# VH-VL binders against Crossover junction endodeoxyribonuclease Hjc (hjc): the designs that were tried, part 7

Target 1, 126 residues: Crossover junction endodeoxyribonuclease Hjc (hjc), of Archaeoglobus fulgidus (o28314)
Amino acid sequence: KGTRFERDLLVELWKAGFAAIRVAGSGVSPFPCPDIVAGNGRTYLAIEVKMRKELPLYLSADEVEQLVTFARGFGAEAYVALKLPRKKWRFFPVQMLERTEKNFKIDESVYPLGLEIAEVAGKFFQ
Key: E = the ipSAE of ESMFold2; O = the ipSAE of OpenDDE; V2 = 0.75 times the mean of E and O plus 0.25 times the DockQ between their complexes.

## First folded at step 1 (VH-VL)

Design z11 (framework fv_felzartamab; at its last look DockQ between E and O 0.51; V2 from the best seeds 0.00; counts 0 for: pae E 8.8 > 2, grease 18.92 > 18.9)
Fold by OpenDDE, look of step 2:
Structure z11 (fold): chain C 126 residues (1-126), chain A 124 residues (1-124), chain B 107 residues (1-107)
Amino acid sequence: as target 1 above (126 residues)
Amino acid sequence: QVQLVESGGGLVQPGGSLRLSCAASGFTFSSYWMNWVRQAPGKGLEWVSGISSDSSYIYYADSVKGRFTISRDNSKNTLYLQMNSLRAEDTAVYYCARGPSYYEYDTSGYLDYWGQGTLVTVSS
Amino acid sequence: DIELTQPPSVSVAPGQTARISCSGDNIGDYYVYWYQQKPGQAPVLVIYYDSDRPSGIPERFSGSNSGNTATLTISGTQAEDEADYYCQSYDSSLSYVFGGGTKLTVL
């Protein structure tokens, strides 16, 4: 199921002008590894893909740290891509995530601040 | 070419039942979401129900929940709508419409092909 | 729940640009689809994914969606474009929802 969502996101990224690949074995890699890596020659993304039926989304400190570690080493921006039912993908820089006692979250207050794919691409459509 | 043909419409009394069928051809039926959309005489479009390719996901409009049942037989390339406890306000042309392919979850909900529709009239 | 509001009617002269709005709370968070329906016919998809055009649909048809409003634009409107137009998206219950429809008259 998660794989299908990732493939859907790939399509959206390519449509937005990004070259994007899904990282095989991202969940079992011994090294920090995002779900998707993308770039358009200007902006490079390391993306953790999340799907939820409702908010809030919780992320472990570990997975966020791994994402950041990869992004820093690769020269990419670290993003969480969140898919809610019937809604468009929304992208959250890791800096935008709220801290909890032990982890991170995206709740109803943070979700509206998320970026559209066009915004991530540096485009603005009216 | 994609083709959808509805059948089963007709006159029925309030409280009665009717079963609509939609015969699909020209595409891999088992790979697509399918939907029913109705239109009362002189009124707008109203989505009725949708079903995923493998029937794992089914949705209904509130107006028909508990009364209508959507189903499909992929071996027969046929979509069905069982309508029970019919009401006067169910009177409409019922269209079957094809949705997206290979999605077993929420996705873009375009309806790219429509049948000609079949008329259901609920009247005493 | 979300309701999609369309103007009941829009009139344009041939060659002019027609714009049909579809308003709904946070409709920009969802994809919007547009359908054309002529009398006695089934609806035809004319715009999907907010702004994509199916094969066979004239380039004069375009769409946009942001904020609380989606718009179907028909540039260089022709007599054959006279029809009812419906927008469609989703509600919070994951059900499909249609606008009330707009009758486009080409004067």
Scores: ipSAE 0.613, ipTM 0.873, lowest interface PAE 0.7, mean pLDDT 93
Fold by ESMFold2, look of step 2:
Structure z11 (fold): chain C 126 residues (1-126), chain A 124 residues (1-124), chain B 107 residues (1-107)
Amino acid sequence: as target 1 above (126 residues)
Amino acid sequence: QVQLVESGGGLVQPGGSLRLSCAASGFTFSSYWMNWVRQAPGKGLEWVSGISSDSSYIYYADSVKGRFTISRDNSKNTLYLQMNSLRAEDTAVYYCARGPSYYEYDTSGYLDYWGQGTLVTVSS
Amino acid sequence: DIELTQPPSVSVAPGQTARISCSGDNIGDYYVYWYQQKPGQAPVLVIYYDSDRPSGIPERFSGSNSGNTATLTISGTQAEDEADYYCQSYDSSLSYVFGGGTKLTVL
């Protein structure tokens, strides 16, 4: 059901030069795991995939910590990929998330700061 | 293989009504958004209206709101456009066009199959 | 509501590259779709998701979309490419929006 958008995101990642796979059943794993892992030989991503009708998107502290834990152990950068209706995918490194008292969010102040997929693919600092 | 065949066009006086039909075949009609797009003689394309696969979402161009009603009958694989209070400005070829099979509320797709159109002429 | 602006016409010699622009505020935040319409025929989708080609569309057709401008590019333009071209996206009222169309002439 919601996997249609994950498949669309996989296509976008492949077009941007990543090899990418969807983690089947990621929501039922007893261990931290992302929805998608991707790499292009220089940059490696662990991606939590979200789609919403509107902002804000809230993320629990637990799910952000699990994503970061996986990314650190895997050697990847932790990202949230967000799809809003009629908008392109936007990518948010977890350090870009706005903190609430206990959790995290992406709202109207953060959403414009999100990266397009080409920007993520082209980020080569070293 | 995909076919969209419009019918119901014709000559009508201003203030009159027409009902357009679009018969669909060669695909699972009930899985797709459907749209009406019109083109006045010698002019460009103008989107008129769209309807989700289960009719939960319906959109109209401002120029036709309150006068036109889009509907569908998934048991007959048919899209409809009821056009009331017709004006000279509504004179156009009306195309039936298939949207993508995306989530019900998301219209971020494209129109990949088009019928050949049916002409509506509004004149006295 | 947003408006998609296209040049009314573009002329190109056979074998050269044609570029057709489609301008709209923040159009790069949305996908853009392109349609070809030859005289007396229904429109045909030639580009979707900014840059993808449907099956059967020649590779000489390509697209891009960034900032306020989307562009349809036809490399090695052929006489059969002579047609009207329309861009399509969305407005803030959640409806489909077409550009005004561009007549491509191959001379």
Scores: ipSAE 0.006, ipTM 0.661, lowest interface PAE 8.8, mean pLDDT 87
Fold by ESMFold2-Fast, scan of step 1:
Structure z11 (fold): chain C 126 residues (1-126), chain A 124 residues (1-124), chain B 107 residues (1-107)
Amino acid sequence: as target 1 above (126 residues)
Amino acid sequence: QVQLVESGGGLVQPGGSLRLSCAASGFTFSSYWMNWVRQAPGKGLEWVSGISSDSSYIYYADSVKGRFTISRDNSKNTLYLQMNSLRAEDTAVYYCARGPSYYEYDTSGYLDYWGQGTLVTVSS
Amino acid sequence: DIELTQPPSVSVAPGQTARISCSGDNIGDYYVYWYQQKPGQAPVLVIYYDSDRPSGIPERFSGSNSGNTATLTISGTQAEDEADYYCQSYDSSLSYVFGGGTKLTVL
């Protein structure tokens, strides 16, 4: 279910200086809810976590709408965190996603534009 | 203390077969990916094959596909490499190396403990 | 489809900084690991997760990885650092891929 990788992502977020929590029990809630919420005192993130064997990754309009709605209300930036096999996590601001007729996607043209965790955290010190 | 001890190397003629073993101790063998890595005399390292903790995933380098078979016996803490249709270019020291644990596979991928190797010489 | 390219040799004077490169397309998207091998010995892991050191590895060893190049840096190089160095990452088939190796000579 991706629980192992979400745990790994939490470790990476904490190493990058974020306090992060996985949202549990959200599957039965009618309210908008991301997979992870993280903050470092300066940057706040609402993260939808995705793991795929290969591109493209498709996200429904409803998934993106819920993520954006939560992020706006919380005062956070909305991101999709994508893990492909053997590769590092990449972070995609929702505005970077390619729109299709019915969905949003991350394909071979969008994937290289994704940010590494250090870029999302910002650089304050050496 | 983690230990990996290879055995079964020796001189074999082209077209022959040989079976290598790697005896593991000092860790929970059944929780780790295991790998074979070889090194031809005076040359670099070449990954040969890897096997998941439960044998459900097995991978081979293109140079050995169809000729070599990796296997493991978790009850005996032993890794094997069955080598068939051996060629002169298979001459190398063969190392047994511990890969990531099941829960770390996609986050690490390093080989943290290696045996001392066993020499396989394919010559007439 | 990743092929890792290392310079075949690097020479450095004692006390100087040695830098060994490992080049591969988009290698910065993958973790890189570094191994030290002395004659007649098995390889020893000296850097993992691009830049982390295993216990027992001197702090003079450091690593970086971005874009198309990963680098192993040895500051204040000592005679005992003379060895072959290999970088390692993964290809698209879950295979471990090694660079061709770099012979570090300490003059």
Scores: ipSAE 0.082, ipTM 0.708, lowest interface PAE 5.2, mean pLDDT 86
ESMFold2 (binder alone), look of step 2: mean pLDDT 92; pTM 0.938

Design z12 (framework fv_felzartamab)
Fold by ESMFold2-Fast, scan of step 1:
Structure z12 (fold): chain C 126 residues (1-126), chain A 123 residues (1-123), chain B 107 residues (1-107)
Amino acid sequence: as target 1 above (126 residues)
Amino acid sequence: QVQLVESGGGLVQPGGSLRLSCAASGFTFSSYWMNWVRQAPGKGLEWVSGISSDSSYIYYADSVKGRFTISRDNSKNTLYLQMNSLRAEDTAVYYCARDRYEEVTYWGAFDYWGQGTLVTVSS
Amino acid sequence: DIELTQPPSVSVAPGQTARISCSGDNIGDYYVYWYQQKPGQAPVLVIYYDSDRPSGIPERFSGSNSGNTATLTISGTQAEDEADYYCQSYDSSLSYVFGGGTKLTVL
């Protein structure tokens, strides 16, 4: 079914030179599935999509492990894409997430380190 | 002054079809997302469908998906809801509502509503 | 998907503070909107983005949203505030969802 934000992200990915699709039934599948998979012929992404009105964002260990498992098997890099109000999409490689005893998080200290879509696409800007 | 006026409601038999219209005035219709919300007699509000300003994004509630079609004609400032395969549980007052929405930032609120049009599905 | 739960009714005396709750898992991570509906009328937006008031809505209406509960607060409740109140939100899996509604009685 998807959401407005997933479709917005899909459009942004295509504008940045990625072919991208939403994964149908990601919540129902018995197998690990991300929300979006994208590729541009050089870089391949498995993306978990999050929208929050404010930080911190918490992700369950199961969500992150599912994303990592799929990415490894697919040959993709695992990212969390986060949208805050009035902010651009930011992309967080799962290695950037702060680990706690039972969850992962993006807080005020991690958020500014997130990548813009052009950086994920490997484009050089001056 | 913002106005939304629904029309097209009435009595229809199960399995039948109706097309609702919502005439908009007092604002730049082509700049706003529009929604249909229904309310069964004596019951609460239920979101039915939404459409972006240029019709590029369209969403439906699971209860109506495959049976209802939302559309708009920006040249006529009119929103439509084509309702097919109507069921008794579709009996409700249908409201059109303007979405106070910034497409890439957040979902907005329904800041203006029409007075509604009653759809009764009964034999 | 998040289900929004409201009490079916709330009663207050004139001049007292009414509080109407809207409960949903992690609702504080999403914006909440509130509508007032009087008999035979279309809903009217009274609070958006958790706590903002549209032009024309009295200052006695306020909102908050944190954790698992959003609250509509009406201070110094007036007879004209008697109505049904609905909360509305969304999440990444659902475009919009309404609470079941609360009938506010001022007596």
Scores: ipSAE 0.005, ipTM 0.532, lowest interface PAE 12.9, mean pLDDT 84

Design z13 (framework fv_felzartamab; at its last look DockQ between E and O 0.67; V2 from the best seeds 0.00; counts 0 for: pae E 9.2 > 2, grease 19.9 > 18.9)
Fold by ESMFold2, look of step 2:
Order: C-alpha cells, then sequence, then structure tokens
Structure z13 (fold): chain C 126 residues (1-126), chain A 122 residues (1-122), chain B 107 residues (1-107)
C-alpha cells in the first residue's frame, strides 16, 4: 500500500523541518509535475518518489527531464527519494543518477551514496 | 483483543520432531505476516522464521533452514512450525509474533503469544 | 549482516534517566524496534520506527537512531520499568536480528 508509504515520507519531511505536500494526480498531469514538493525556508525540493523490492531502480529520461524542468521553474532542487524494504528513505539529487544508454539508474554502486533526510535538510551541516 | 496462543511444545529426544501451532484471534489474520521467535533458557531473543500473509514469501534463520518448515492456514487463523531433526540447541520457548502492519516491509512485532516450551534432551 | 550489541546491564535510581544503547554498523539505515520483557512474560513492543510509542506505552519511553547507535531512553524511571530490553532491526539479507538484551535494574 503505496499511499501509506508516501504518507510516511511526508511525516518524515515535516519532522525534518520541511513543509511538504503531495501533488494530486502527478502521474496524469499534462505539465511537468513531481510527486512531492517541499521547502524549509532555505532548501526547496521537487521529489520523485520510488519504491522497489530491490536494486537497480531505472528511471526514464522523460521522468528525469520532467522533474528537472519543474525544479528549475519552481526554484527547487530535483531529487529522487527511494525506499527499499526495511530501509529508511534515501535521497538522490538527479546529478547522482548513473546514465544508461537512453535512461538513468540507481544501482548498488550509487545507492550507498544516497543522502539521509537530515543531510538534505542541512541539519547535520549547520 | 489480539490474542496469539501457542501449543505443541514438549520434551523430545535429539533427532525427533515436533509441530507447533499458534491460534490467532482479534485481528484479520490473513492480512498479516507472521513469525516465530525463540528464546533459549537464560538467553536472548532469536528470530526463527517468517511467512507472508498469502504464504508466497517464506524466510528462515540459517540455524533452522532445512530442518524447520513454517506454514499457515488462513481459514483456521493458525500459524504452524514443523520442527524436524531437533538438536539440544533448539531448546527454547517459542513465541508466535504478529507483524504490526499488513505490508510486512517496515514492521516489528506488535503482539506476541505467551510461548510454548520445547525441550530437546535425552 | 548487522550484529546488534547492547550492554548486558544498566542500573539507575528511581526517578533518574536510563539509557540503553544498541550498536550496529550503519544501524541508522534501518528502523529499530525495542521490546520490554519481564520475567516469565512475553516481550512487549515499547518503541517502533526508531522513536514512536505504541498506544499504552508511557511518554517517559523514547528512542533515537542515527549512525551506528540506537538508544532507548527512559526518563523518570519507575520500579515497574525493571526488565530486560531488546533492540531489533534487520540485516542486509532482509533477516530480523535482535540485540543480546540489557537487564535494567532500578535500585
Amino acid sequence: as target 1 above (126 residues)
Amino acid sequence: QVQLVESGGGLVQPGGSLRLSCAASGFTFSSYWMNWVRQAPGKGLEWVSGISSDSSYIYYADSVKGRFTISRDNSKNTLYLQMNSLRAEDTAVYYCAKVGYSSGWYEGFDYWGQGTLVTVSS
Amino acid sequence: DIELTQPPSVSVAPGQTARISCSGDNIGDYYVYWYQQKPGQAPVLVIYYDSDRPSGIPERFSGSNSGNTATLTISGTQAEDEADYYCQSYDSSLSYVFGGGTKLTVL
């Protein structure tokens, strides 16, 4: 039940000091649209949310382009939030994604580099 | 009231077999992952085995793999553990434990039975 | 695989704060759960998702988890809190793992 997990991510973002909302109908919008937008007065995020049983996660070039397009226009940083079983959410700026010939991925070489929510919020580095 | 009641424990010789049962009530049993956790006398907790709500995923600790078989009957709200080739090291109280959320991906064990004692001794 | 290490015992005076650690490599990447077990009884879940309390667990129980250490904290410790406490998490093979347990003694 993906709705429960997305709700849990919103709770984590709010606990980390972000105001955050889910974008209703994000998958069917004719305009570039992330799953979540968040901000804490310093850092602003446009987040594509992914849940997988195992690595790798593949993302289409179109998904990444739409996320980046929205983020530039909104004044936000583009992130992928990935949830694996029994692990906490990890956050990947789109620059961290590994390219394939046509698309992007997060695999075993990239996953350990992902950020915890506190690192994205800047709390650890203040 | 969630209730888990284990049965089938007892004294058995090394190499013998026992079948444990756990009768569940007070929740929709068929929606939840279930587990067995054991505790040797004077020792800590050790996870033994888990089974998904529809039995499509089954997991075992290395110490019991190949000897123990977990199963469930959702029509009877009952979890089972078939224990074969028992060893002295299997002596423990065996608890039935319910996963706290139906997905099974994020959960600890929110309800436990009172346990059934298995003693493996000559 | 993650091995979870707990101190074998912790002793506190009534009304003081008890802290029980659970150490494991990168344990902060996983959720941690805490169980209280009194003699002759089954374990009872007291903390889930690192820091949340189930219904009926007093607010004096709290938890944290970051880096290599999760901590159960009991503020204003009462005589009834005397018990064994186990942390539980997961290893990288998706198995459950328990710490060795900590006996909390309230003087």
Scores: ipSAE 0.007, ipTM 0.650, lowest interface PAE 9.2, mean pLDDT 87
Fold by OpenDDE, look of step 2:
Structure z13 (fold): chain C 126 residues (1-126), chain A 122 residues (1-122), chain B 107 residues (1-107)
Amino acid sequence: as target 1 above (126 residues)
Amino acid sequence: QVQLVESGGGLVQPGGSLRLSCAASGFTFSSYWMNWVRQAPGKGLEWVSGISSDSSYIYYADSVKGRFTISRDNSKNTLYLQMNSLRAEDTAVYYCAKVGYSSGWYEGFDYWGQGTLVTVSS
Amino acid sequence: DIELTQPPSVSVAPGQTARISCSGDNIGDYYVYWYQQKPGQAPVLVIYYDSDRPSGIPERFSGSNSGNTATLTISGTQAEDEADYYCQSYDSSLSYVFGGGTKLTVL
């Protein structure tokens, strides 16, 4: 189900100047593994892809930790890419996630702070 | 070749009911969101309703909410619009419109039918 | 609900560049689509994803979207481009929204 959205995100990343690939078996790997890895020669991204009908988005501490672990080892920035209905992809550095008691979330207060793909690429600043 | 053919339009009295159909072909119907868009005579386009590929998500314009029901039969490649409690302001050409991406949510309408005229008048 | 505002009419001479605006609050956060409609015909998609053209649409059609304004640009406008043009996007209620439409006249 999420495969189509990930493919769409790949297209957007390539349009933004990133070389990007989907990571096969990201959900079954014994090692920390993001959904998408991307780079433009300067900026490198480890991306967890999320699609939701509405906010808030909840993320487990475990999946965030795995994302950060990979990003650290790879030399990439850890991002959550969120697709809401009818809205463009928005990117959230893991540092921007709001912490709950045991997990993380993106709610209505955090969502507006998310970055556009051009901003992630360093081509646009609001 | 994508083809959408609306039917079921006609003259109906206020308070009456009408059921529109849209026969789809040339694409995997069950993979795409479908929508109804209407256009009153001499006026602009107005989105009416949308339905996801598996009918899990359904949306209505406020102007028709509670009166219209969108549905689909993927085994028949057909989209429906049940219109109840019709009003004069519902008079319009009704188009069925296919969403561009199979993912559904955030695409425009890449194909439109020819439309079917619904006239609500006493 | 978000409203999309278009000028009711735009006039251009043949060969000139036509620009049709579509204004809405934070419209840049959404993808905008443009449709061409000629009298007695169904609408035809001419721009999707703000700036992409469907197969078969002439290259003279282009689009942009940023901030509060999306723009449909027709360079080298031809007589056959005379039509009504509608922008379409989304609102926060997850509904589709159309602009009021713009009648493009080629003088």
Scores: ipSAE 0.098, ipTM 0.751, lowest interface PAE 2.6, mean pLDDT 91
Fold by ESMFold2-Fast, scan of step 1:
Structure z13 (fold): chain C 126 residues (1-126), chain A 122 residues (1-122), chain B 107 residues (1-107)
Amino acid sequence: as target 1 above (126 residues)
Amino acid sequence: QVQLVESGGGLVQPGGSLRLSCAASGFTFSSYWMNWVRQAPGKGLEWVSGISSDSSYIYYADSVKGRFTISRDNSKNTLYLQMNSLRAEDTAVYYCAKVGYSSGWYEGFDYWGQGTLVTVSS
Amino acid sequence: DIELTQPPSVSVAPGQTARISCSGDNIGDYYVYWYQQKPGQAPVLVIYYDSDRPSGIPERFSGSNSGNTATLTISGTQAEDEADYYCQSYDSSLSYVFGGGTKLTVL
């Protein structure tokens, strides 16, 4: 199912002016890898893709650390792209995630702060 | 290429039952959410019920909960709507509608059948 | 929980631009779809994902969605565009929601 949602997200990224690819072997590689990498010549993204029926979304500290490690090495910004039913994709820079004792989360207080894809594409012109 | 054909509509008395069918062709039926949408004579569109590709998720409009049952047979490429305890306000053309994306998370109806008329009157 | 409000009717002269609004609280946070329905016919999807046009739909049809209002725009309106138009989105309870419909008259 992740594959189908990742495909859908690739279409949305390309429509927003990003070149984007799904990372082959994400989730099975021994090295830190995001689900998607994208770039538009100015902004570069390492994206962890999540789909949930409802909030909250939890991410392990290890998962977030691996995403950040890859992004830094690659020269990209680390994002979580979240799809809820009936909602558009929302993009959360990892710095926006709420830290808990054991993990990170996106709950109903954080979710409205998420960015739409057009905002991610154009943020450097603000 | 994509075709949806509804059948089973007709005249029924209040309190009666009716079963609608929608025969699908031209796409991989088992991969898509399917929905029923109705339209009362001279009125607007009203969503009735939806079912996921594998029947694990089923949703109903509040107006039909407890009375209508949506189901599908992927081996026959057919969607069903069992309507019980019919009321005058259920009188409408019933459309079979396909979700535009196979995951079911990008809602929107890219193809519709011709509709079948259900009339509930004495 | 969104309720979608459309004007009941819009009238334009041939060749003029028609604009049909669809208003709902925070509708810009959800995808919006537009359907055209001619008398005695099934609805036809004319806009999906707020602004995308299905293959075969004329380029004069366009859409937008931001804040509390989605808009269907028909530029250079033709006689064959006369129809009822419905917006559709969804709410957080996983229900599909339709607007009340707008009758477009091309006089």
Scores: ipSAE 0.016, ipTM 0.653, lowest interface PAE 6.4, mean pLDDT 86
ESMFold2 (binder alone), look of step 2: mean pLDDT 91; pTM 0.935

Design z14 (from z11 with heavy chain G99L P100S S101D E104G Y105S D106G T107S S108P G109Y L111F; framework fv_felzartamab)
Fold by ESMFold2-Fast, scan of step 1:
Structure z14 (fold): chain C 126 residues (1-126), chain A 124 residues (1-124), chain B 107 residues (1-107)
Amino acid sequence: as target 1 above (126 residues)
Amino acid sequence: QVQLVESGGGLVQPGGSLRLSCAASGFTFSSYWMNWVRQAPGKGLEWVSGISSDSSYIYYADSVKGRFTISRDNSKNTLYLQMNSLRAEDTAVYYCARLSDYYGSGSPYYFDYWGQGTLVTVSS
Amino acid sequence: DIELTQPPSVSVAPGQTARISCSGDNIGDYYVYWYQQKPGQAPVLVIYYDSDRPSGIPERFSGSNSGNTATLTISGTQAEDEADYYCQSYDSSLSYVFGGGTKLTVL
């Protein structure tokens, strides 16, 4: 089930000109790492992958901090990629996430601001 | 055992319409990109259209844009191609093809399984 | 605007080596895939990622890809290898590109 959406995401990243690799399956790791790392020679991404039935999506402060830490060390931009049923993947730079005292979220107000894969690929060029 | 079986081909007049079907079995159809590839009699292969696992992404070759519509029904394990405003140059065997099982690193740009094809002839 | 060019035909005697080229500008920078098609049948993948064989494909099939030419090589060619062969590659856009095909005759 989740594997089908990850396959779609990898295909779309490659079609948009990114080389992409899958890093983590279960999200359990002794070291901070994203689910996917992608690059196209201009833009480099550290991606946390989320598949949900409905909004809102909540992320702990710890998982966001780990994503940012990896991205900074790697020289990549930190993104959350979100898949809802029958919707295209949306990419959310971490700074776009709504912060509460101890959590981050993507709700109905943030979701429409998400970027499509092609927009992420052309972010610094267009 | 992966199996793809096309149907719906036949003789049609220029300007007419035809709907192709591809029945899939032996794999989790809802997990794969599916494509249509055609071959004119005595000619080479030409990619026509592709559709993602849940229909969120759909792409067409320039030669068929605005005339052909790809769709799928995951509950029936079936891929479709609705062909409108058919031209003589659309005459071809139409193949249903599965995009390779890509999970991880590599290249997702090849077709690992193909159906036997269905012939579409556009003639007066 | 990637174009892949194959010779229309190649002829070899049984047991000899057949070489089928697929030419395109800087094709060595892209992966190439090869398909075998016998009359009245669907294409069958014989080489992927330039040089890898699917598990059911005989060892006599091999591939290479460098510079402007990818090559499918069939060593010790058998009568059953007589078929049309198509190379395929891609670009960074939404395009799958096939070569024109090569008819291999084993005489």
Scores: ipSAE 0.054, ipTM 0.700, lowest interface PAE 6.6, mean pLDDT 87

Design z2 (framework fv_felzartamab)
Fold by ESMFold2-Fast, scan of step 1:
Structure z2 (fold): chain C 126 residues (1-126), chain A 124 residues (1-124), chain B 107 residues (1-107)
Amino acid sequence: as target 1 above (126 residues)
Amino acid sequence: QVQLVESGGGLVQPGGSLRLSCAASGFTFSSYAMNWVRQAPGKGLEWVSGISGSGDSTYYADSVKGRFTISRDNSKNTLYLQMNSLRAEDTAVYYCAKDLYDYEGSGYYGMDVWGQGTLVTVSS
Amino acid sequence: DIELTQPPSVSVAPGQTARISCSGDNIGSKSVYWYQQKPGQAPVLVIYDDSDRPSGIPERFSGSNSGNTATLTISGTQAEDEADYYCQVWDSSSDVVFGGGTKLTVL
């Protein structure tokens, strides 16, 4: 039940000019699903949403691969959106994730490289 | 259909040079890291070199550093291995192989698609 | 630097369970990949991320990885499974590392 933070992110995406929807997860679909899909007519995103109290954030290889598989099929870019307390949402292209020998992570060295929503909105066209 | 087709192998003298090519089709080539893996006759697999999807990062086994150069042309969906200062111990079948995961710029993982291999023989 | 040690050969009768080990210091903290190679052919990925099977790989193939040993298990081994098997990890110090390979004989 992380719906409050997904709703918060939806509001931020709409304020940045994206149309965005929350994916209901399973329903009856056995296929890869991100938490949010967003588009602004120029940039399209498949987003996995995370809220953590502190770093590092770990993601399983399967979780990242599912996100990438959906994004590729949909024609979107794969992002992890991370919210830390008292900080703005930061967006991490999956290619920015630090690989470990078993998992992927966002730690103190990767976190500063994350994009703000305005940067993501203008990625292809600025 | 995802395919990798290698070419450029052959017989070369010690100290000589050879350039291998690997033509990719059926996937978004620029999104995947690519690898060269070799296998000497009757021996096991040995990783040689890897390159990120963008081509910005390259990696080499200690045995080939300074002699081999990996590169890619994403506009032509082609991977290359330039081999210089060849030694008898470089004799092997050379495979190109695609990383399992679609990560631009980094992360060499398991390899899900392999070419048929091209034989490089270094002898006088 | 991690080194991956595999037994050079394993023999089983048809229908028996084959177990191929891959030993390395703290390998349980790494993701392991397994490849099958038949004579004159390119390797085929049969297990990824310790225990997952690619599409088209028979259910008799399974994997595990804990502590210092990863294991490829082939249940009800068939003649067509006769091949060389290689384990592989990524290591921060060594990049891509392969085990020495195990020749599986089904007799």
Scores: ipSAE 0.005, ipTM 0.550, lowest interface PAE 15.0, mean pLDDT 85

